# Designs tried in a protein design chat: VH-VL binders against NAD kinase (nadK). Part 90

Target 1, 268 residues: NAD kinase (nadK), of Syntrophomonas wolfei subsp. wolfei (q0aze0)
Amino acid sequence: MKIILVNNRFKENTEKKAQEIAGQLSALNVEVIIDNGLDEPYAGTVDFIMVLGGDGTMLRAARRYGQRAIPVLGVNMGTVGFLSNIEINELAEYLPLILREEYSLEARMMLEVAVFQQQSLLTRVFCLNELLLRSNSPRMLSFALEISGQKLEPYRGDGLIVSTTTGSTAYSLSAGGPIADPQLDAFIVTPVASHIINKRPLVVSPEREISLHLLEEREAIIGIDGQIKMDFGAENRVLIKRAPHPLLMVNLKAKPFFTSIDRSLQRQ

## First folded at step 19 (VH-VL)

Design WW8 (from TT1 with heavy chain T28Q, light chain D32E)
Fold by ESMFold2, fold request of step 20:
Structure WW8 (fold): chain C 268 residues (1-268), chain A 122 residues (1-122), chain B 112 residues (1-112)
Amino acid sequence: as target 1 above (268 residues)
Amino acid sequence: QVQLVQSGAEVKKPGSSVKVSCKASGGQFRSYAIHWVRQAPGQGLEWMGGIIPILSRADYNQRFKGRVTITADESTSTAYMELSSLRSEDTAVYYCARGHTWKTSHGYFDYWGQGTLVTVSS
Amino acid sequence: DIVMTQTPLSLSVTPGQPASISCRSSQSLLREIGLNYLHWYLQKPGQSPQLLIYFGSDRASGVPDRFSGSGSGTDFTLKISRVEAEDVGVYYCMQALQTPLTFGQGTKLEIK
């Protein structure tokens, strides 16, 4: 059996704990690959991914591995978020179930984001929470939103968020979007500081394609999961689709979404 | 708690097709592979294939490749097995079973449907 | 394709006596993490198969402790310490290490 341990290299506590867990797994004849974010993602065959840390570390794991159909377990190491399933002090109790593959899965929709320069593909990335388009100057943006070829009236404001239901509790929430049940597949399109009063958040079918481009020459930024940033200008457009594969999140311990909302939001 | 209920018996002519359903209840449908196993009269058990509902991916026994299609509908928690170009040798009881794991290998089958008799005769 | 061979193919047992069924695979079913991907099922007359033993030796829920599984790698054994009337049926081993999943031929157990 081969397992990837994902940790955050900038947190001393998680680095030491990752080495300890790797030792425990190796004693059980499990081959362990540690991914602390420095190297390229491991490309070989893997049975399981264990994420040591908070929601941010899970977001990186999802971007790196989410399209490979590998079960991913979130292990909380202090601060409870929305994406952890078990606590670090419970891991030894659950290891036998992990090895025997006695767990359930929850699918989480991901976004496929393609950014173009003119007609040429510049980059393609996947994300778990959201794409943010925002101004990179004191001036507002004027931009066009198209949904499956249907042009909406132009937007004007600081930007726009296109999130998954998983991302509904992240930046989208702060911008006025709804909390969505992560069991639903949908896009949530949330304006950021819109000057047009009838531009309300939209909930959009996951089968749609979403396109954004600027209507004026302005400096803008595309943000991905709050962790990747790229320049975006009048020569660019971005296409957003449901990703081919969902993130496969492991459930070992029941974690009721609705009864935990307030507590999880306080931890962010 | 977990229960698998299959569609009723069918009588078919050679050359036709049959589609057997398997409705799951009392559990997480998406998390577990659904397998299809057949048993000809007086014979043993034969694995035909399985579906991974969370990925909409089916794996097949090569013996049946080209004639068997396995699908799942998450909205109704129902798996389907369709066998085409039926022959008299396809007369059998067809079972669905739930594996304990999400993938089509490694699983033990802890829940079985009641079986669906498919009779192929002229 | 992994071939599973059961012996005997039929077995007549006096109530209260032990029974033993062997299952051999054409290749090892043991992974380095210590698990054997060999499972046993019982199909009682007129019923669907039911899980009896998994991972070579673990009893499924509700299975009496007179049933036990042993063995590793290529050779596995199912034992019934004292056969009872409700134990009649056909016993199958199945490998789950890799697809296609394959069953042994079955062992029919009858009361003599």
Scores: ipSAE 0.717, ipTM 0.873, lowest interface PAE 1.6, mean pLDDT 91
Fold by ESMFold2, fold request of step 20:
Structure WW8 (fold): chain C 268 residues (1-268), chain A 122 residues (1-122), chain B 112 residues (1-112)
Amino acid sequence: as target 1 above (268 residues)
Amino acid sequence: QVQLVQSGAEVKKPGSSVKVSCKASGGQFRSYAIHWVRQAPGQGLEWMGGIIPILSRADYNQRFKGRVTITADESTSTAYMELSSLRSEDTAVYYCARGHTWKTSHGYFDYWGQGTLVTVSS
Amino acid sequence: DIVMTQTPLSLSVTPGQPASISCRSSQSLLREIGLNYLHWYLQKPGQSPQLLIYFGSDRASGVPDRFSGSGSGTDFTLKISRVEAEDVGVYYCMQALQTPLTFGQGTKLEIK
C-alpha cells in the first residue's frame, strides 16, 4: 500500500507530525510519500492521500491530485476546518478502517481552468473552490462573460468569481453569492462590486462552458483558490469547465454541512 | 437499509442480447462498486465484472471480453449488465452485488440482488 | 488469474457436530499491511449468496459466532463449531486481491 502524506512546510508542528505519522505507517508496511509543497507532485501510482492540516492544505492537495481519482482524507491539526473529516488524535482509531478501505466517498466538483494568450494555451489548472477575475489597479474592469456561447451584456466592476458549490462558502459568499449544498454540481457566478445593478449572482449547470475576457486594456489578475495568482490582460481569455474528475473526499465521520451554517448565522 | 432489486426473468433466443438492471436503494450508490456474478444451473459462482459508479469505469473478466458491457446511471441509482451474442451456455442466474469499497478489487460483497434468470433457448 | 480450490466439494454433517471447509489459492492473498483478501459466502437453497466472513476471519453482521474463519496467505479454513439445520447450502470462498475476482468451486453442506 502507498500513501501520499500532504502537509504544509510553513507550519512548524505539521512537519514534525508528518514525520511521526510516516514512521507509524511505515511500521505497518505502508509506503509513504511526503508532499510538503517543495517538490513537483508525486507522479507514481498511489492508493490514498492523507492531508494533514487545514482547508488551505486540502485546496493544494486537490489542485495537485484531484484529477487522479485517488481518495483524499482531510486530517485536522488544530481548529476543525471545513474540509477535514477526522482529528489528528483520532488517526490511530481510524487507521484500521483506512487500511481495510472501509469508508465512503463524497464527490466534490472541481473546476478546470484554461488560460489562453490569443489562441495559444498558456496554462491549465484545476481548483476546488473558485476562480477570481479581479482588477489589479484602482480602475474597474470592463469584461465579457459567455456561457456556452451565449454572450451576456458586458460587465463593469471589480471582477467576477466563478466557484464550485464547495467554494460557495468562500470568497463567493463574501461577494454576495448563495450558500450551496456541496453535494450539488453547479457553477456559481458572482459579480464583485458591479456597477450594473441587474448583474446578480447566477447558478449555472455544470455542463456549461464559461468564458471570460477583458474588453479594454487593464491590469487584471486571475486568482485560483486564493492561492495561485496569474496576470491577466486584454490578450488573454479564460475558459472554465467542470473538471473531468471530482475530488474524491473520504468520509469516516459524519460531518453535517447544514449544522455548521446554523452556527455561523448566530453571529449575525 | 441497502437493497439491490434486479429486473425480472428473461427468455432469449441464441444470438440475441440481454440487459439486466440492478437498482440500488437505501445507501450511497456512487461510493461502492457494483459487481455482476453469474451462476449456471447446478454450478458455482463466476465473476463477470464490475463498475465504479463515481468514475463511470468498468472492469471485466477476460472470459467475457467483447460480449459484456456494464454501465451505471447515477440519476436512477441503477447498474446494468448487457450480455451479447447469447448462447445456450449463457443460461444462468445473474446476480448483482455491492462491494464494500469504491473499486472493483479488494471488495467483499455485503449486499446481493435477488438474481435474474436468463434462459437462452430456441 | 488466481485459482481458488475448495475441499471438500460436499459435506454431510450430523446436527450439533463441527464442520470444516478448506480453501487454497494459487498465490498469496496477504498484503504486507496484514490483510488477507479472502471472503466467504453462504448460498442457502433458493437464495442469493450472503457474506459470512471477510478478510479471512472477520464475521459479517448477523453471522452467529459458531462460524469462524482462519488461515493466511494461500491456506484458509471456514469452521462451524455446531452445525444447525439452517446452515445447509453451498459455501464459497472468493479472492478479492486482484481482478478478475475468483471463487472456489463451492462446498455443499448437508445434514445427515
Scores: ipSAE 0.690, ipTM 0.865, lowest interface PAE 1.8, mean pLDDT 90
Fold by ESMFold2, fold request of step 20:
Structure WW8 (fold): chain C 268 residues (1-268), chain A 122 residues (1-122), chain B 112 residues (1-112)
Amino acid sequence: as target 1 above (268 residues)
Amino acid sequence: QVQLVQSGAEVKKPGSSVKVSCKASGGQFRSYAIHWVRQAPGQGLEWMGGIIPILSRADYNQRFKGRVTITADESTSTAYMELSSLRSEDTAVYYCARGHTWKTSHGYFDYWGQGTLVTVSS
Amino acid sequence: DIVMTQTPLSLSVTPGQPASISCRSSQSLLREIGLNYLHWYLQKPGQSPQLLIYFGSDRASGVPDRFSGSGSGTDFTLKISRVEAEDVGVYYCMQALQTPLTFGQGTKLEIK
């Protein structure tokens, strides 16, 4: 059996704990690959991914491995967020179930984000929470949103968020978007500081394709899961679709979403 | 409590096709592989294939490749097995079963449907 | 394909007496993590199969403790310490290490 342990290399506490867990797994004849973000994602076949840390570490794991149909378990090492399932001190209790594959899965929709320059694909990335388009200057943006070829009236403001339902409790929420049940597949399109009063957040079918481009020459940024930044200008367009595969999140311990909202929002 | 309820018995002519349904209730449909197992009269059990509903991906026993199609509809929590180009030796009881895990290997079958008799005669 | 061979193919036992069924695989069913991917089912007359033993030795829910599974690798045994009248039926072993999943031929248990 082969397991990837994903940790945050900038936290000494998590590196030590990852080594301890790797030792425990090796004693059970489990082959362990540690992914601290430094190396390229492991490309070989694996049975399971264990994320040691908070929601940010899970976001990186989802971008790296979410399209590979591998079960991913969030193990909390601190403040409880929205994406962890068990606490680190419970891991020993659940290891037998992990090895026996006695757990259920929850599918979480991901975004496929394709950025173009003119007609050419510049890059493609996947994300779990959201894409953010925002201004990179004191000036507001003027930009176009198209949904499956249907061009909406132009937007003006600081930017726009296109999130999954999982991302509804992240930056979309701060920008005034709704909290969504993560069991739903949907896009949530949330304006950021819109100058146009009639632009409200939209909930959009996951079968739609969403396109964004600037209507005037401005310096802008595309942000992915709050962790990746790309320059975005008038020569660019971004196309957003539901990713081919959902993130397969392991459920070992029940975490009722609605009764935990207030606690999870206190994750600072 | 998990239950698997299959469609009723079928009588078919050689060369035709049959599609058997398996409706799951009382659990999360998409988390667990659904398997198809057949049993000819007086014979043992034979695995035909299974589907991973969360991925919409099926694996087949090569003995049936080209004749069997396994699908799932998450909106109705129903798996389907279609067997084409029927022959008299395809007369059997067809069972669906739920594996304890999400994939088609490693699973033990903790819940079984009641079986569907398919009779192929001219 | 992994071939599963059961012995004997039939048993006649007196109620209250023990019974033993052997299952041999053409390849080891043991992974290095210590699990054997072998499962046992009982099909009572006129019924669907039901799970008895999984991972070689673990009893399924509601299965009496007079049923036990043992063995590892390629050789497995199902034992019934005291056969009851309700134990009649056909017993199958199944390997689940890899697809295609394969069953033994079955062992028919009868009361004499």
Scores: ipSAE 0.717, ipTM 0.876, lowest interface PAE 1.7, mean pLDDT 91

Design WW8 (from TT1 with heavy chain T28Q, light chain D32E)
Fold by OpenDDE, fold request of step 20:
Structure WW8 (fold): chain C 268 residues (1-268), chain A 122 residues (1-122), chain B 112 residues (1-112)
Amino acid sequence: as target 1 above (268 residues)
Amino acid sequence: QVQLVQSGAEVKKPGSSVKVSCKASGGQFRSYAIHWVRQAPGQGLEWMGGIIPILSRADYNQRFKGRVTITADESTSTAYMELSSLRSEDTAVYYCARGHTWKTSHGYFDYWGQGTLVTVSS
Amino acid sequence: DIVMTQTPLSLSVTPGQPASISCRSSQSLLREIGLNYLHWYLQKPGQSPQLLIYFGSDRASGVPDRFSGSGSGTDFTLKISRVEAEDVGVYYCMQALQTPLTFGQGTKLEIK
């Protein structure tokens, strides 16, 4: 058995804990790889991914390893979020279950984001939460939104978010998007400060494709999961699809979503 | 309480196909593998294959040489096993079973269906 | 494929007496993490198989403590300390180290 530990490279305590856990696992004859901000994702095969940190660390791990369709466990280390399943102090209790592969899985839809320069592919990224298109200036953007070849009316606003249901509690929520059950597969298209008052978010079938491009010669930015930033111009196109593989999130402990979100909202 | 309920007995002609269903209830259908095991009259148990519903990925016993197709419908929490080109030696009780792990390997079968008798006769 | 061999194939036991069934695998079922991917099932007459022992030595829920599994690697043993009438049936060992999953021939336990 081979496990990769993904920690938060910016938090020393997560690195230290990763080393400790690695030692414990090695003592149990488990091969361990630590991804403490590796330049490139570990290329070898792994059987299990353990994420040590918060939601941000999970998002990074998902982008790096989610396409491999292997179990991913979120272990929270002192943060508040929605993507961790157990606390770090609970890990010892659940370790035997992990080793025996006695856990349930939850499939979370991911996005496949492809950015093009004219007809050339610039980059392809899988992500768990969202793609954001936003203006790089104080001015509104004008851009075209197409869904499964259906061209919508030109959009004007600060930007647009295309989110998974998992991402519905992230930036999409702040932009006025709906809270979605993570057990659903769907796109959530949430306007960011549309020129149309009360422009409504769209809930779109995961079977559809979403494309975006600018209608004017302006500079914009694409953001992915709040961690990747890319310049986006009039010659660029972005295509968003459901990723071919979902993220397989390990469920060792029941974590009710709706009670959690209700509690979280009350604290804001 | 987890239960696996299989479809009823089948009588088939040689060369035809049979499709047996296994409906799961009381648990998480997506996160556990469903296996198919058959037992000829008076004989032992033979693993046919298994499916991981959450990935729609199936593994097969190559002894069946492609005659077996295992599928799953998440909307109904039902797994299916289709056996084609039926022969007299395919006469057996067919069981579905839930794997304790999400994979088709490394696990044990903690719940079993009641079995489905398939009789192949001219 | 991993070949599983059970001995004996049949066993007649007086109630209250112990019983022992052996299962051998053609290759080691012991994983690096120390788990043996060997499981035992009991199929009572007219019923579907039921889990008895998993990972070589762990009793399934509801299984009486008179049942015990032991062994590691290629040699495994199922023991019944005091056989009861309800223990009648066919016992199967199964390896789950790799696909295809394979069963032993089965051991039929009868009461004298």
Scores: ipSAE 0.835, ipTM 0.913, lowest interface PAE 0.8, mean pLDDT 95
Fold by OpenDDE, look of step 19:
Structure WW8 (fold): chain C 268 residues (1-268), chain A 122 residues (1-122), chain B 112 residues (1-112)
Amino acid sequence: as target 1 above (268 residues)
Amino acid sequence: QVQLVQSGAEVKKPGSSVKVSCKASGGQFRSYAIHWVRQAPGQGLEWMGGIIPILSRADYNQRFKGRVTITADESTSTAYMELSSLRSEDTAVYYCARGHTWKTSHGYFDYWGQGTLVTVSS
Amino acid sequence: DIVMTQTPLSLSVTPGQPASISCRSSQSLLREIGLNYLHWYLQKPGQSPQLLIYFGSDRASGVPDRFSGSGSGTDFTLKISRVEAEDVGVYYCMQALQTPLTFGQGTKLEIK
């Protein structure tokens, strides 16, 4: 059995814990790869991914490994979030279940984000939460939103979020988007400070495609999961689709979403 | 309580196809592999294949040489097994079973369907 | 394919007496993590198979403690300390190390 431990190199406690857990797993004849984000993602085959930290670490893990159809377990290390399943102090208890593969899986839709320079692909990224288009200046943006070829009226505002249902409790929520059931596959298109008062978020079928481009020569940025940032200009286009594979999240411990959401939100 | 309920008995002619269904209830359909095992009259158990519903990926026993197709409908929590080019030796009770893991390997079968008799006769 | 061989193929036992069934695999079913991917099933007359022992030695829920599994690698044994009338049926071992999953021939247990 081979396991990847994903931690945050900028948080020493997660690094230390990763080393400790690696030792424990090695003692059980489990091969361990530690991924703290410094190097390229491990290219070899693995059986299980354990994420040590918070939601941010999970998002990185999802981008790096989410397309490989490998179970991903979030292990919380004292942070507030929605993407961890167990606490670090519970790991010892659940380790036998992991080794025996006695766990449930939950499929979480991911986004496929493609950024183009005219007709040339600049980058393609898979992400768990959202794509953000926002102004890089105090001026609002003017941009075009298309959904499955349907051109909406030009949008004016600070930006736009295209989120998964998983991402509904992230930045989209702060921008006024709805809270979505994680078991539902859908796009959530949430305006950020729209010029049109009360411009409503859209819930869009995962079968549709979403495209964005600027209508004016303005400086903008694309943000992905709050971790990747790139410049976005008038010559760029972004196409958003459902990723071909979902993230397989491990459910070792029952975690009722709706009964715990209020608690989690109150802590933020 | 997890239950697997299979479709009713089938009588088929040689060369035809049969499709057996297995509806799961009381659990998380997407989280577990569904397997198909058959048993000819008075014979032992033979693994035909399994499907990982969450990935819509199926693994097959190559002994069936492509005659088996296993599918799953998540919306109805139902797995299907279709066997084509039926022969007399395909007469058997066909069982669906749930694996304790999402994978088609490593797992044990913790729940079984009631079985579906498929009779192939001219 | 991994070949599973059970012995004996039939067993007649007096109630209250012990029974033992052997299962051998053509290759080791022991994984590096220390798990044996060998499982036992019982098929009672006219019923679907039911899980009896998993990972070589763990009893399934509801299985009486008179049933025990032992062995590692290529040699496994199912033991019944005191056979009862309800234990009549065909016992199967199954390897789940790799696909295709394969069963033993089955061992028919009858009461004398």
Scores: ipSAE 0.832, ipTM 0.913, lowest interface PAE 0.7, mean pLDDT 94
Fold by OpenDDE, fold request of step 20:
Structure WW8 (fold): chain C 268 residues (1-268), chain A 122 residues (1-122), chain B 112 residues (1-112)
Amino acid sequence: as target 1 above (268 residues)
Amino acid sequence: QVQLVQSGAEVKKPGSSVKVSCKASGGQFRSYAIHWVRQAPGQGLEWMGGIIPILSRADYNQRFKGRVTITADESTSTAYMELSSLRSEDTAVYYCARGHTWKTSHGYFDYWGQGTLVTVSS
Amino acid sequence: DIVMTQTPLSLSVTPGQPASISCRSSQSLLREIGLNYLHWYLQKPGQSPQLLIYFGSDRASGVPDRFSGSGSGTDFTLKISRVEAEDVGVYYCMQALQTPLTFGQGTKLEIK
């Protein structure tokens, strides 16, 4: 059995814990790979991924390994979030179940984000939460939004968020988007400070495709999961689709989403 | 309480196809692999294949040489097994079973359907 | 494919007496983590198979303690300390180390 431990190298406590857990797993004849984000993702076959930390670390793990159909367990280390299933002090208790593969899985839809320079693909990224297009100046953006080839009226505002239902409790929420059931597959298109007062978010079928491009010569930024940033100009296009594979999140412990929303959001 | 309920008995001609259904209830359909096992009269158990519903991916016993197709409908929590080019030797009771894990390997079958008799005769 | 071999193929036991069934695999079913991917099933007359023992030695829920599984690697044994009338049926071992999953031939247990 081979397990990847994903931690945050900028959080010393997660590094220490990763080493400790690695030792424990090795003593059980489990092969361990530690991924602190410094190196490229491990390319070999693995059986399980443990994410040590908070939502940010999970997002990174999802981007790095989410397309490989590997169970991913969020192990919270004192942070508040929505993407961890157990606490670090519970890991020892659940370890036998992990080794015997006695756990349930939840599929979470991911985004496939493709950024183009004219007709050339610049980058393709899979992400768990959202794609953000925002102005890089105090001025509003003017951009075109297309959904499944349907051209909407030109959009003016600070930006736009295209989020998964998982990402509905992230930046989309702060921008006025709805809280969505993570078990539902859908796009949430949330305006960021639209010039149109009370412009409502859109809930879009996962079967559709979303396209964005600027309508004027201005500088913008593409953000992915709040961790990846790239410049976006008039010559660029972004295409968002449902990723071909979902993230497989491990459920070892029941964690009622709706009953914990208020508590979790107040702590953030 | 987890239950697997299969479709009724079938009588088929050689060369035809049969599709057996297995409806799961009382659990999370997406979390576990569904397997198909058959048993010819007076014979032992033979694994045919399994499906991982959460990925819509199926694995097959190559002994059937492409005659078996396993599918799953998440909306109805139902798995299907279709066997084509039926032969007299395919006469058997066909069982669906739930694996305790999401994989088609490394698991045991904790729940079984009641079985479906498929008779192939001229 | 992994070949599973059971012995004996049939046995007749007097109620109250012990029974033992052997299962051998053509290759080791033991993983590095110490788990044996060997499972035992019982198929009672006219019924579907039911899980008895999993991972070589763990009893399934509802299985009496008179049933026990032992062994590791390639040699496994199912034991019944005191056979009862309700134990009549065919016992199967199954390997789940790799696909295709494979069963033993089955062992038919009858009461004398």
Scores: ipSAE 0.847, ipTM 0.920, lowest interface PAE 0.7, mean pLDDT 95

